# VH-VL binders against Exosome complex component CSL4 homolog (exos-1): the designs that were tried, part 13

Target 1, 208 residues: Exosome complex component CSL4 homolog (exos-1), of Caenorhabditis elegans (q9xxd2)
Amino acid sequence: MLAETLVAPGDKVLDAIGEYRMGKGLYEANRRIFASVAGFVNVYGFRDKSDNLVQVIEVRRSEDQLDNELLPFHGAIVTAKVMAVGLRFAKCDIISIGDKVYKKRFSALLPKKKLRPLEPELSEPFKNFVRPNDYILAKVCEDAEIKDKFVLSIAEDELGVVLCRGRFGEPMQKVDWNTVVSTRTGKTEPRKMAKVPQKCTLPTQSVA

## First folded at step 4 (VH-VL)

Design o19 (from d12 with heavy chain D102Y S103D, light chain S28D S31N A50D S53N Q55E S56T S91Y S93D T94L; framework fv_dalutrafusp)
Fold by ESMFold2-Fast, scan of step 4:
Structure o19 (fold): chain C 208 residues (1-208), chain A 120 residues (1-120), chain B 107 residues (1-107)
Amino acid sequence: as target 1 above (208 residues)
Amino acid sequence: EVQLVQSGAEVKKPGESLKISCKASGYSFTSYWIGWVRQMPGKGLEWMGIIYPGDSDTNYAGKFKDQVTISADKSISTAYLQWSSLKASDTAMYYCARFYDYDYGYFDLWGQGTLVTVSS
Amino acid sequence: DIQMTQSPSSLSASVGDRVTITCRASQDISNYLNWYQQKPGKAPKLLIYDASNLETGVPSRFSGSGSGTDFTFTISSLQPEDIATYYCQQYYDLPYTFGQGTKVEIK
């Protein structure tokens, strides 16, 4: 599934710099971010020493994936792929935790009530927040009603969609916190986009 | 006995209103979705929409959003499908079905169907 | 909306035959597909969920396989009571959509 987002050297990854801290396998040219190696695009988050959520984008090779030794845990920031959208739960696969990418993905649920800080209007559909194949930055949380599955939340402003594709597989560009635009058609679609904190500085290629 | 029992067949004229029912028994009515599926004579299955009786949350297929209303009454474990003004094109068998929505999504329990005939 | 196309629209087979029905999605739906059986004059019944999982109480002669866009439903040895129309249904995204159905008859 992650291999479906494979990039080659020179492929454009992002249309704008400053959205994320740059990790491995990327380079900047003309305010845009490109892949410098072949691999798959990954976005992950971690809390720095001041408890600020730092978001990192990288290109990773399959050989860099680790065995599933560190399980997702309460409070962890993970990258997940939305697999299917249901009525009250989106079905997700957890792909990575921090800078560690799992070889075997973990199943998780994203409840509708964890899409925003206040519970969404009952008639407000998942498609205003996430769609299948979206990559999200999410917090692992506990839910008293869900005991047998990992539970994700994107309710915090810093969480949400980090990568998504349009109808033709084209990259989507972030317009604002709830809107993306097709780089091919110019049409807009709703998404709850992960917010980059105001004090995030332009990233450098470094490990944290 | 876990079951869904639907109301009986209806014969109506265009322009008339109609409300058909689906009564659940043998399980927690408020813990599962109830969906409505249309089957026009000689045609296949078509999903119309669905309701969560616990809080009356609804989701409709686009073509049915402005044609029907789905509701539920928790006190009698009954879901409803309603038309304000029937058309001849509404002639069909209507099924209610319980939908499991958790780690999977599927219809695992079906009512027997309500035949609605709309003719002049 | 995701379109589900079944083939064939109908087939005739003999008791004991292997029957194969296919379902094609208009886009990648991974494994988020169910199969239902509808006997004449009856409500549908769930047979297979999540592409390949057999529902409790369903005979083992029924099976499902596939992922992505192409899915197969198989009856390994057709029995008289299997005469029915079979439907696939995707639950990858809303609105949920069914295939047009495949009618299985005895020749």
Scores: ipSAE 0.483, ipTM 0.760, lowest interface PAE 2.0, mean pLDDT 85

Design o2 (from d12 with heavy chain D102Y S103E, light chain S93D; framework fv_dalutrafusp)
Fold by ESMFold2-Fast, scan of step 4:
Structure o2 (fold): chain C 208 residues (1-208), chain A 120 residues (1-120), chain B 107 residues (1-107)
Amino acid sequence: as target 1 above (208 residues)
Amino acid sequence: EVQLVQSGAEVKKPGESLKISCKASGYSFTSYWIGWVRQMPGKGLEWMGIIYPGDSDTNYAGKFKDQVTISADKSISTAYLQWSSLKASDTAMYYCARFYDYEYGYFDLWGQGTLVTVSS
Amino acid sequence: DIQMTQSPSSLSASVGDRVTITCRASQSISSYLNWYQQKPGKAPKLLIYAASSLQSGVPSRFSGSGSGTDFTFTISSLQPEDIATYYCQQSYDTPYTFGQGTKVEIK
């Protein structure tokens, strides 16, 4: 299931347990995640009190969209949609900040130099990192050469693509930090994937 | 005056090397991309690739990646398009153009063109 | 690569006529489409960017519209100086591809 996809109760959102922290509007059945309410799928991240990035998946009802006048701010973790890939900048729309979904989308730029750390020259094309219609988890930052625009970074390991589509609109599944695979064709594509929380079974739960 | 001035026409033989230039004036050279566009005789426009002179970041169309090198010299506000070994199929008009790529990507300033003829 | 197809490949019209050229992308490119004019023997000139935004200094008789895969370029009242080949170009994803061009002549 993709971010901002409209779902009805009973629709399958995820095939696996434990890749994300489960938020509201979801339930587990047969080790799969389903929508418990009508709404849209949302993925967001926030830093907890220990500065760990926590990734959450949820279903938001339409009436849960708030008139948030809180603008994105320096250091904030946001969810954004990649709208177009340029040469020096990808053009993005900021969708949410933490667990708050904006009614108004904010335009932002993702500079090529903020795709990975400590490598000021990137000769790799954007398509190896992000592509149009990808949903990313990003940090709001400042850039000396960009004025009057929000600037995003996905350079940290915990940031990057959280949801993306293949050629036919099918969901893609994460293989590792730099690879996704089509659920329809089995073909792989490069992406800089956000590191998701480690999946684990609690000591009191049996492994199937 | 904001302008791009390209080097003069070239006549070369197959196998020879060539480097043509595009000199910018009237604006901050390091703040805009410079792209190269090919037009074969009687044909349409083909995007070849682009360079950001501020940090020499480049992006090439796959068709041209192994055929040409794009470079820039900030000290003299000049961009270059270079071939190590010319082919007859490289005969074309070559344009340099300034590319704006912040919110929308487009070529807003063009050089006059450099005609390259490759014949034996 | 994203392929851009223009229609028609050429046209002849009279001074004062409304001229319409279309451009189709092989996939959705949102509004990331530009239109250029190239007069014989000259370099191209930007007329329209972002599908519908008129470049500064360009006469208001030129306009653009569309989004997604289908785009239109219009000259509301053709003038003699408008004899040229017109190109669309997508700037949605690299390589930034041009359409094949539409040659506009006055009959």
Scores: ipSAE 0.047, ipTM 0.575, lowest interface PAE 5.0, mean pLDDT 84

Design o3 (from d12 with heavy chain D102Y S103D, light chain S91Y S93D; framework fv_dalutrafusp)
Fold by ESMFold2-Fast, scan of step 4:
Structure o3 (fold): chain C 208 residues (1-208), chain A 120 residues (1-120), chain B 107 residues (1-107)
Amino acid sequence: as target 1 above (208 residues)
Amino acid sequence: EVQLVQSGAEVKKPGESLKISCKASGYSFTSYWIGWVRQMPGKGLEWMGIIYPGDSDTNYAGKFKDQVTISADKSISTAYLQWSSLKASDTAMYYCARFYDYDYGYFDLWGQGTLVTVSS
Amino acid sequence: DIQMTQSPSSLSASVGDRVTITCRASQSISSYLNWYQQKPGKAPKLLIYAASSLQSGVPSRFSGSGSGTDFTFTISSLQPEDIATYYCQQYYDTPYTFGQGTKVEIK
């Protein structure tokens, strides 16, 4: 489900919670996630008590939207929608800042050089990282060549795609950090997926 | 003042190599993409690929990726399109064009075109 | 790849006529569409960008509209110098693709 999807109480939002944390306006029944209120689905980044960025999925009511009093600022983690994919820049609209959803969208650019940590030979096309209509968790940053627009980065491991759809509008499911699978066709597509921090993750796997 | 000037017409045989040029003047060459667009006789426009001269980043349309090489020389503000081995099907008008890629994406300045004829 | 289809492929009209060309995308491209004019023997020229924005120096008789999958390009009063082939082009996602062109001739 994407952030602009309208839901009513009892509508199914997810078949499983997966790597999301369950926010407001949702309830779980038989391992499936449903809307408890009428509104729209939203995903945002939440800093836990250990300062780990985690993804939260929720249902928001329109009256809870933020006026444009708190502008996006350097270092802020925002949720943005990819509007169009260019050659050096993807065109994005900033949707929310943390748990606060804006009433007005802010235009932003996602430079190709901020899709992953700077590498001498970054030459992969944007479609290996993000596609139009993807929702991303991104950090607001500065760029020397962009002074008149907000600039976004998804280079850090915790940033990247949080929600996306396939060719037929079907939900895509995360497989790993760079792969999603269509829930309709079973085919995989590349994406730079936002990593949800794991509690007590082992660095290696081995047999006894 | 601001212009793209392309090299002259070429007549070649199948199997020959060719490199055509597009020289920019009147603007910052490293601040815009240069794209190549093919137009076969009597046909429409076809995007081949594009280069950012500032860092030599390239993006090709899939069907041209293995057929041509796009390059640029910043010291003389010139972009190139080259073939290792020409085919008769490469007969076409080739345009270079400056591409604005920022908040919008469009070709706002075009070269005059280079006619390439490949026949045996 | 996103397919761009123009209609009609060609048309013939009189000086002073209103000319309308349509462009249809195989998927929604929002407003990320340009229109170019190519006169016989010449390179293309940008007329409209972002579906409806007139490029500087382009006569006001040219206009564009539409969003999503259906787009329209209009010449409000056709002039002799407007004899050309017109192309739409999407820049929503790579590779960028052109329509097949619409040839405009005068009767």
Scores: ipSAE 0.462, ipTM 0.748, lowest interface PAE 2.4, mean pLDDT 85

Design o4 (from d12 with heavy chain D102Y, light chain S28D S93E; framework fv_dalutrafusp)
Fold by ESMFold2-Fast, scan of step 4:
Structure o4 (fold): chain C 208 residues (1-208), chain A 120 residues (1-120), chain B 107 residues (1-107)
Amino acid sequence: as target 1 above (208 residues)
Amino acid sequence: EVQLVQSGAEVKKPGESLKISCKASGYSFTSYWIGWVRQMPGKGLEWMGIIYPGDSDTNYAGKFKDQVTISADKSISTAYLQWSSLKASDTAMYYCARFYDYSYGYFDLWGQGTLVTVSS
Amino acid sequence: DIQMTQSPSSLSASVGDRVTITCRASQDISSYLNWYQQKPGKAPKLLIYAASSLQSGVPSRFSGSGSGTDFTFTISSLQPEDIATYYCQQSYETPYTFGQGTKVEIK
């Protein structure tokens, strides 16, 4: 549950689909995207036939979560929420794998050395890449120093932040690969953004 | 049993070198950071830097980067803070503390402190 | 560097009183705020972490609240053993910085 936004049938989700692929629970009318079911807005990624990471936006019902969980596995692309940021690791909760949303959250670590593909030493703080409460697309990987937890990477260009909010709970919009802007204040903040532009106008709260 | 034990008080003259220690016991020494905090007489707490003993990765406050060296010896579960040339302004109580960073980050275990006095 | 400002610098209160100390960060630190107690001649002790989480073994009369830039630490019913200097500390980014401290004394 990326946006944690409840919607009812007929609620507008996006002013345009943009680079998102339209998933379940949505329909298009006059180039605008609306909810076709009651539920919550979700964004996830998957690899297509050509190995391109595609970002999908959808509306899920709670009942869609009743299937048995697939465990996160090496190489899988997952959606995770950043819970806390430390010196070597950020603590994350894995929310979904592809279009499957987990009922329980799996704890995972995002090492600082897996924020960037080429330079293993980073002097920049985590806040220039991810912050608490950000939602990220990440790859499950193995790490020789971490043997008892799931490990995530956002080092690839297609991975990174897919949804984040400003200090007033307002949605942030992608400016470029490393910058977002508050839709409320116009103030910019650094983030490592997943490749697809975050131009959506997702509702902050829909009353169903 | 889970504890940090620091070396004893030191009295030094300006220009002398010094190395103080912080010995850990009762936990996995390589799984936590060890930080150093200074407290000058009658003043508050000031963070100096931190080391991850597992790979000796360090992070210093800018003010202390060129003044002290933080190191650790995994074989004896001991962290060190050292000066090549002491100044009178280094007179302070020095604390080592264990830092847990798999969540919000905090110093949950502290050594008893080492008093360093530097005077002519 | 993130600057931490505590208020007040000192206070005197009676046993049983509610004591409140505030801490302000120069920028948004989310909930990366810790509170430490330092009794005379002793090392600091962690009381509260992540703005509002009580450390194991710490009496429930101690509590913390706040997020972003403004934080509050409260002792609901001051006890004689609570006479100490209290420090806030941000762990959002290095260098980690402490407030100046608040000295709590008995009247």
Scores: ipSAE 0.119, ipTM 0.612, lowest interface PAE 4.8, mean pLDDT 84

Design o5 (from d12 with heavy chain D102L S103D, light chain T94L; framework fv_dalutrafusp)
Fold by ESMFold2-Fast, scan of step 4:
Structure o5 (fold): chain C 208 residues (1-208), chain A 120 residues (1-120), chain B 107 residues (1-107)
Amino acid sequence: as target 1 above (208 residues)
Amino acid sequence: EVQLVQSGAEVKKPGESLKISCKASGYSFTSYWIGWVRQMPGKGLEWMGIIYPGDSDTNYAGKFKDQVTISADKSISTAYLQWSSLKASDTAMYYCARFYDLDYGYFDLWGQGTLVTVSS
Amino acid sequence: DIQMTQSPSSLSASVGDRVTITCRASQSISSYLNWYQQKPGKAPKLLIYAASSLQSGVPSRFSGSGSGTDFTFTISSLQPEDIATYYCQQSYSLPYTFGQGTKVEIK
């Protein structure tokens, strides 16, 4: 299942909650996670009282979307979809901010230099970090060379890919911070995966 | 005036080396990519590769990676396309073009072209 | 690599005619498609970028549409100066690729 994937009550969202915290619209049965409402799958991050980024997975109904045009702001943690990977920038669409999903997509750029905290290897390809159609948790930031565009960063350890698909459209599962595995073929691929802090690995049950 | 000016036509023999140039003016040379496009006589356009002059980062189309070298000299705002050993099949018009990579990539400024003829 | 296929390879039309050229990508490229015009003996010129955006200074008779894999380029009323070969080009992923070109002639 990917973010923005439409689900009906009873549809399976995940084989296990894993590192996600369970949000609304989900329930657990036989250790698997199912949708309890009709809507679309959303992944978002929030910072807890200890400033740890917690990744939450939930199902949103259409009436839960932002009716106001609240712009993404500097420092905000957003969920974005990678649309295309270029030479110095990946093109992304911002989907949600916190637990609120935008009705309109906001275009954003993810610079190659903001894939990690420093620039040790400029020749490292985007595909080792993110690929088209990946969903990422990212921080809205500024870049001196980019004007009139939202700019994203996944350089911090807690940011990165949250959902992605393999060659056949199958879901990929996180193995560690830089590796995912195909649920269909068992083959691994590199990605910069968003990290869930140890304190945030316990699931929170949602009854509706 | 924003422009790309390429070096003049070349007539060479197989096995010879060649370096052609593309001089930029009127804009920040280190802020845009420069791409190279080949057009063989009577044929269509083929993208060869691209360079970011600010850090000399390059990317090549697979079939050109072992045939040519793309480079740039920031001090004189000039990009280069180079062959160590020319073949008759290198006979073509070569264009340099500025690539705008923000909010959709596209080639918005083109050089006039350099005709390279390789014959024995 | 993404393959770009244009149709037709050539066409002849009269002044004032509506001319349509199509371009198909071997996989989805969203809206990352550009159209270029090349007149005989000249360098290519950008006409349309991002599938449907008209480049500054380009006459409004030129337009583009489409997304995903199927794209269309239209000249609403062909003029004599429009005799040229037209190319589509994807900028979605490396390596960048061009269509084979469509030659437009006037009868």
Scores: ipSAE 0.015, ipTM 0.549, lowest interface PAE 6.3, mean pLDDT 83

Design o6 (from d12 with heavy chain D102Y S103D, light chain T94Y; framework fv_dalutrafusp)
Fold by ESMFold2-Fast, scan of step 4:
Structure o6 (fold): chain C 208 residues (1-208), chain A 120 residues (1-120), chain B 107 residues (1-107)
Amino acid sequence: as target 1 above (208 residues)
Amino acid sequence: EVQLVQSGAEVKKPGESLKISCKASGYSFTSYWIGWVRQMPGKGLEWMGIIYPGDSDTNYAGKFKDQVTISADKSISTAYLQWSSLKASDTAMYYCARFYDYDYGYFDLWGQGTLVTVSS
Amino acid sequence: DIQMTQSPSSLSASVGDRVTITCRASQSISSYLNWYQQKPGKAPKLLIYAASSLQSGVPSRFSGSGSGTDFTFTISSLQPEDIATYYCQQSYSYPYTFGQGTKVEIK
């Protein structure tokens, strides 16, 4: 299951949860994570009192979408889905901010120059950082070239991919800051993975 | 000149292996995807798969993932489509095409096609 | 997989006529739809991308419209050189899929 995917009680959300914190609406059974309520899967981040970025996965009930929500603002940490990647920009949809999930998604751009710090002429392709359908933690920023759009950055070490799937729809497991591995094929792929500031005690691999 | 030039027509027998090529020129080969599209005689277009030459990452249509291999060689700006064992049903025109994926994906440059005929 | 259905499968029109082809997706694809022209014995050529954007160098008589599941492609004044088969294609999600094609002929 992926972020913002509708689930029912008992649906499997994730085969392994690695370094993420388990939020509300979930339960663990046999090292797998299941939904305990009907709703949608949400992944979000927030900075704790020590200024560490904490990553949380949860299931929110449908009625929570009726809340009045905070619009994305400069400096905010948001969860976004990568929709398409080009040569200079990736097109993303912002799906949540902190623990609040947007009913209406906001279009945003992720410039290639904001994939890595101090890299004005990045020659590496987007696919080494993010790919279509990846879910990312990103910071909302300003860009003088892009005035009327939300602009995202994953350049900071804490930011990057939080959930992604392989070509067969299988979950990918984080190996390190720039590598994921298919839970089905064992093949590795590059990604710029978000850094988890807190150790998660849940296993990264399914016991099945 | 920005172009994709494909290898010449092939006549093969069932069970034979085959590797056809698509040579790019006039642009940065590693900055665009290359897709392969099949057109059976008298039929429409079928997308087979796509490769990013920069890291050789591939994505295949389910129908073709166990039938063909797509690869690329950055040193000579050439993409490949290959079969380990051809079938008569592989008789078709095969096109390579550059895929531009900025905000919206589309095939903006096409090779001339390679006709593959498989018969006994 | 997303199925793309074109209508009609073929049409015959006179030079100067307005020609319209439709394309339907089995699910919403937003504006991730392209139109290609294929002349007999030739490779396809991109005409329209992102549902309504005209490719550089393509005559303005060609246009596209629509979003979601229903799309239209129009030739405002058919010319003899427009005899071809036209294909729609979605690039919303893998696997990419084409419509079955519409053959355009002159009467």
Scores: ipSAE 0.000, ipTM 0.444, lowest interface PAE 14.0, mean pLDDT 81

Design o7 (from d12 with heavy chain D57Y D102Y S103D, light chain S93D T94L; framework fv_dalutrafusp)
Fold by ESMFold2-Fast, scan of step 4:
Structure o7 (fold): chain C 208 residues (1-208), chain A 120 residues (1-120), chain B 107 residues (1-107)
Amino acid sequence: as target 1 above (208 residues)
Amino acid sequence: EVQLVQSGAEVKKPGESLKISCKASGYSFTSYWIGWVRQMPGKGLEWMGIIYPGDSYTNYAGKFKDQVTISADKSISTAYLQWSSLKASDTAMYYCARFYDYDYGYFDLWGQGTLVTVSS
Amino acid sequence: DIQMTQSPSSLSASVGDRVTITCRASQSISSYLNWYQQKPGKAPKLLIYAASSLQSGVPSRFSGSGSGTDFTFTISSLQPEDIATYYCQQSYDLPYTFGQGTKVEIK
């Protein structure tokens, strides 16, 4: 299933948890992930105790959505949907800030210069990094050239695409940092995938 | 049948408003972009703008940003191109086209066109 | 904006001839180039996408090649039904831009 997809209890969300951590509203059976509540699928970034940004997948109920005046702020990690790509900027809608999902979307821009760490001569097209309808983890940043609009960056390794779909609406599976593969056709596509920490810190067991 | 059907030809006077339509059928309307392309008499193709019907996000070519409005009504799978005040220079054939962006971006499905004539 | 320039603006050829049209981008567009055919009084039709990929249902006499800034479209054996104007279009970045078109006529 894809982000913001409506699900009912018992619906399959993922064929495998993969690089995600399980959040609310999900349960595992036979290594497959199912919805335990009715709601919509969401993916967000969570900073663990070692300050690693991990990807959390969950099912949210409508009553859990926030319609508050907390605006996205500088340095915040948000989940955003890519709406369109242009010459200098991609248009995105901010969906959530951490585990808090907004009822109303905030418009944001993702500048081409913030797709990679400062590299002179970024000549690659947006399509090699993000495409319309991709869901991304991004950091809210400041840009002197862009006023009165939220600005996003996916330049850091831990940021980038967390969920995307293929031609038939099928889930894509991460192959590596710059490649996804269709779960339906086996065809690969370029994306800047958000990096998951190579080592997950397991909970320390209590001393007996 | 997968198709885009556009509204019929229009004859208007300068200063009048106009809204032309592009009705999609046979596919998921909210899963694809719809672009608008202008072709002035005897001239080539000019991309005007594009809309994502799922949330009505739009992107315009600079010269058209303040001349037209692109919109969509997902309940009836219809995209629109509209002018608040037509000029003689708006006389052209207008095409809507579906933008397909699986591996590479291209316009794979085109409406038949709407001829707009603006004269006194 | 990325400017697309086609050459020639028009040509006349005989049935069975090999026809070649070129398209130049003002900056590198990798392989994000499409070719469309527009017959008189009709909407454009996609023939080639991604510089060299033939669209389903399009005759094999049509082909495309090139990458970066220079692209070529070829009709290996011109048929009467190929009388049309041909347009290149870049999909590398917004705004999408078309070449000015090449009109192909029979002598």
Scores: ipSAE 0.000, ipTM 0.452, lowest interface PAE 14.9, mean pLDDT 83

Design o8 (from d12 with heavy chain D102W S103D, light chain S93D; framework fv_dalutrafusp)
Fold by ESMFold2-Fast, scan of step 4:
Structure o8 (fold): chain C 208 residues (1-208), chain A 120 residues (1-120), chain B 107 residues (1-107)
Amino acid sequence: as target 1 above (208 residues)
Amino acid sequence: EVQLVQSGAEVKKPGESLKISCKASGYSFTSYWIGWVRQMPGKGLEWMGIIYPGDSDTNYAGKFKDQVTISADKSISTAYLQWSSLKASDTAMYYCARFYDWDYGYFDLWGQGTLVTVSS
Amino acid sequence: DIQMTQSPSSLSASVGDRVTITCRASQSISSYLNWYQQKPGKAPKLLIYAASSLQSGVPSRFSGSGSGTDFTFTISSLQPEDIATYYCQQSYDTPYTFGQGTKVEIK
């Protein structure tokens, strides 16, 4: 089960908690994470008092979606879904800002030059970083060439892919910062995975 | 089978409006960009702009941004290029082409072209 | 805008000759360069993408090389059906710009 996947109490969400902090609507059993309520799987990030990016996985009930959302702004950490991957830009929809899930999605672009902090002339293809249908944690930024759309960056170590699917729609599991493995085939694929600075092994019901 | 079919030749007077079409078949229309390329008589190829039909996102060459509108109707797998007021300088062959951009961008499928002639 | 300049603007060669066309970008475009063939009265056809990758169905006598600002397109043994105008095109940044074209004719 992955983000935007409807779950019922008892459905398995993850094979292991990994580096995520557990938010609401989840419980751990036999080292696996299950839904405790009906709703949608969501992943979001926020910066704690020490400026560390904390990634939270939760199950959101349908009534938690907001009509009056805060517009994405420069410097904000958002969760976005990769819709299409192009040559110079990936097209994304912004899903949430912090713990606020948007009812409507905002279009955004992820430039190839904002996939890594150094080396602006990146020779590696986009598919080594993100693929369509991946969910990413990204920072809203400005770009001199793009005036009419939100611009995202995953260049910082704590940003990148948080949830993704394999070619059969199966969940992928993080191996390291640049590798995921299919839970169905056991085959690895490249991705720029978001690094979680803090390990979380205990259930947490609050955002902080 | 996999093809782009463009509308027929047009003969117009300056000041008239025009909308030409590019119908896709044999592939997922919403998964590729559609670009428009102009070729003036006896001249080379000139890129005008592109559209992603899945969400109607567009990108125009600066020269054409205020001259034409690119749109798409995903329900009938058709892309459009439109002028509100034609000029004699718009006389050209117009090609639509599918743009594949997953790794390296390139135009891998081309329509047959629509000749637009604008004269008084 | 990135400017693309081709050399030569035209050439005449004999069947079986090795033909070389060059393309220069006004700034580095890495390997984001494509080559197209346009026969008289026809739409362009993709031959080479990503500077050196041969498009499926294209004869192996066509090849491309180069990176950065200088690129080369080669026909190893010119055939009569290769009479056409050849265009390079950068896809590194918008607007996607084409070279002015090189007309290839048989002697």
Scores: ipSAE 0.017, ipTM 0.462, lowest interface PAE 6.9, mean pLDDT 83

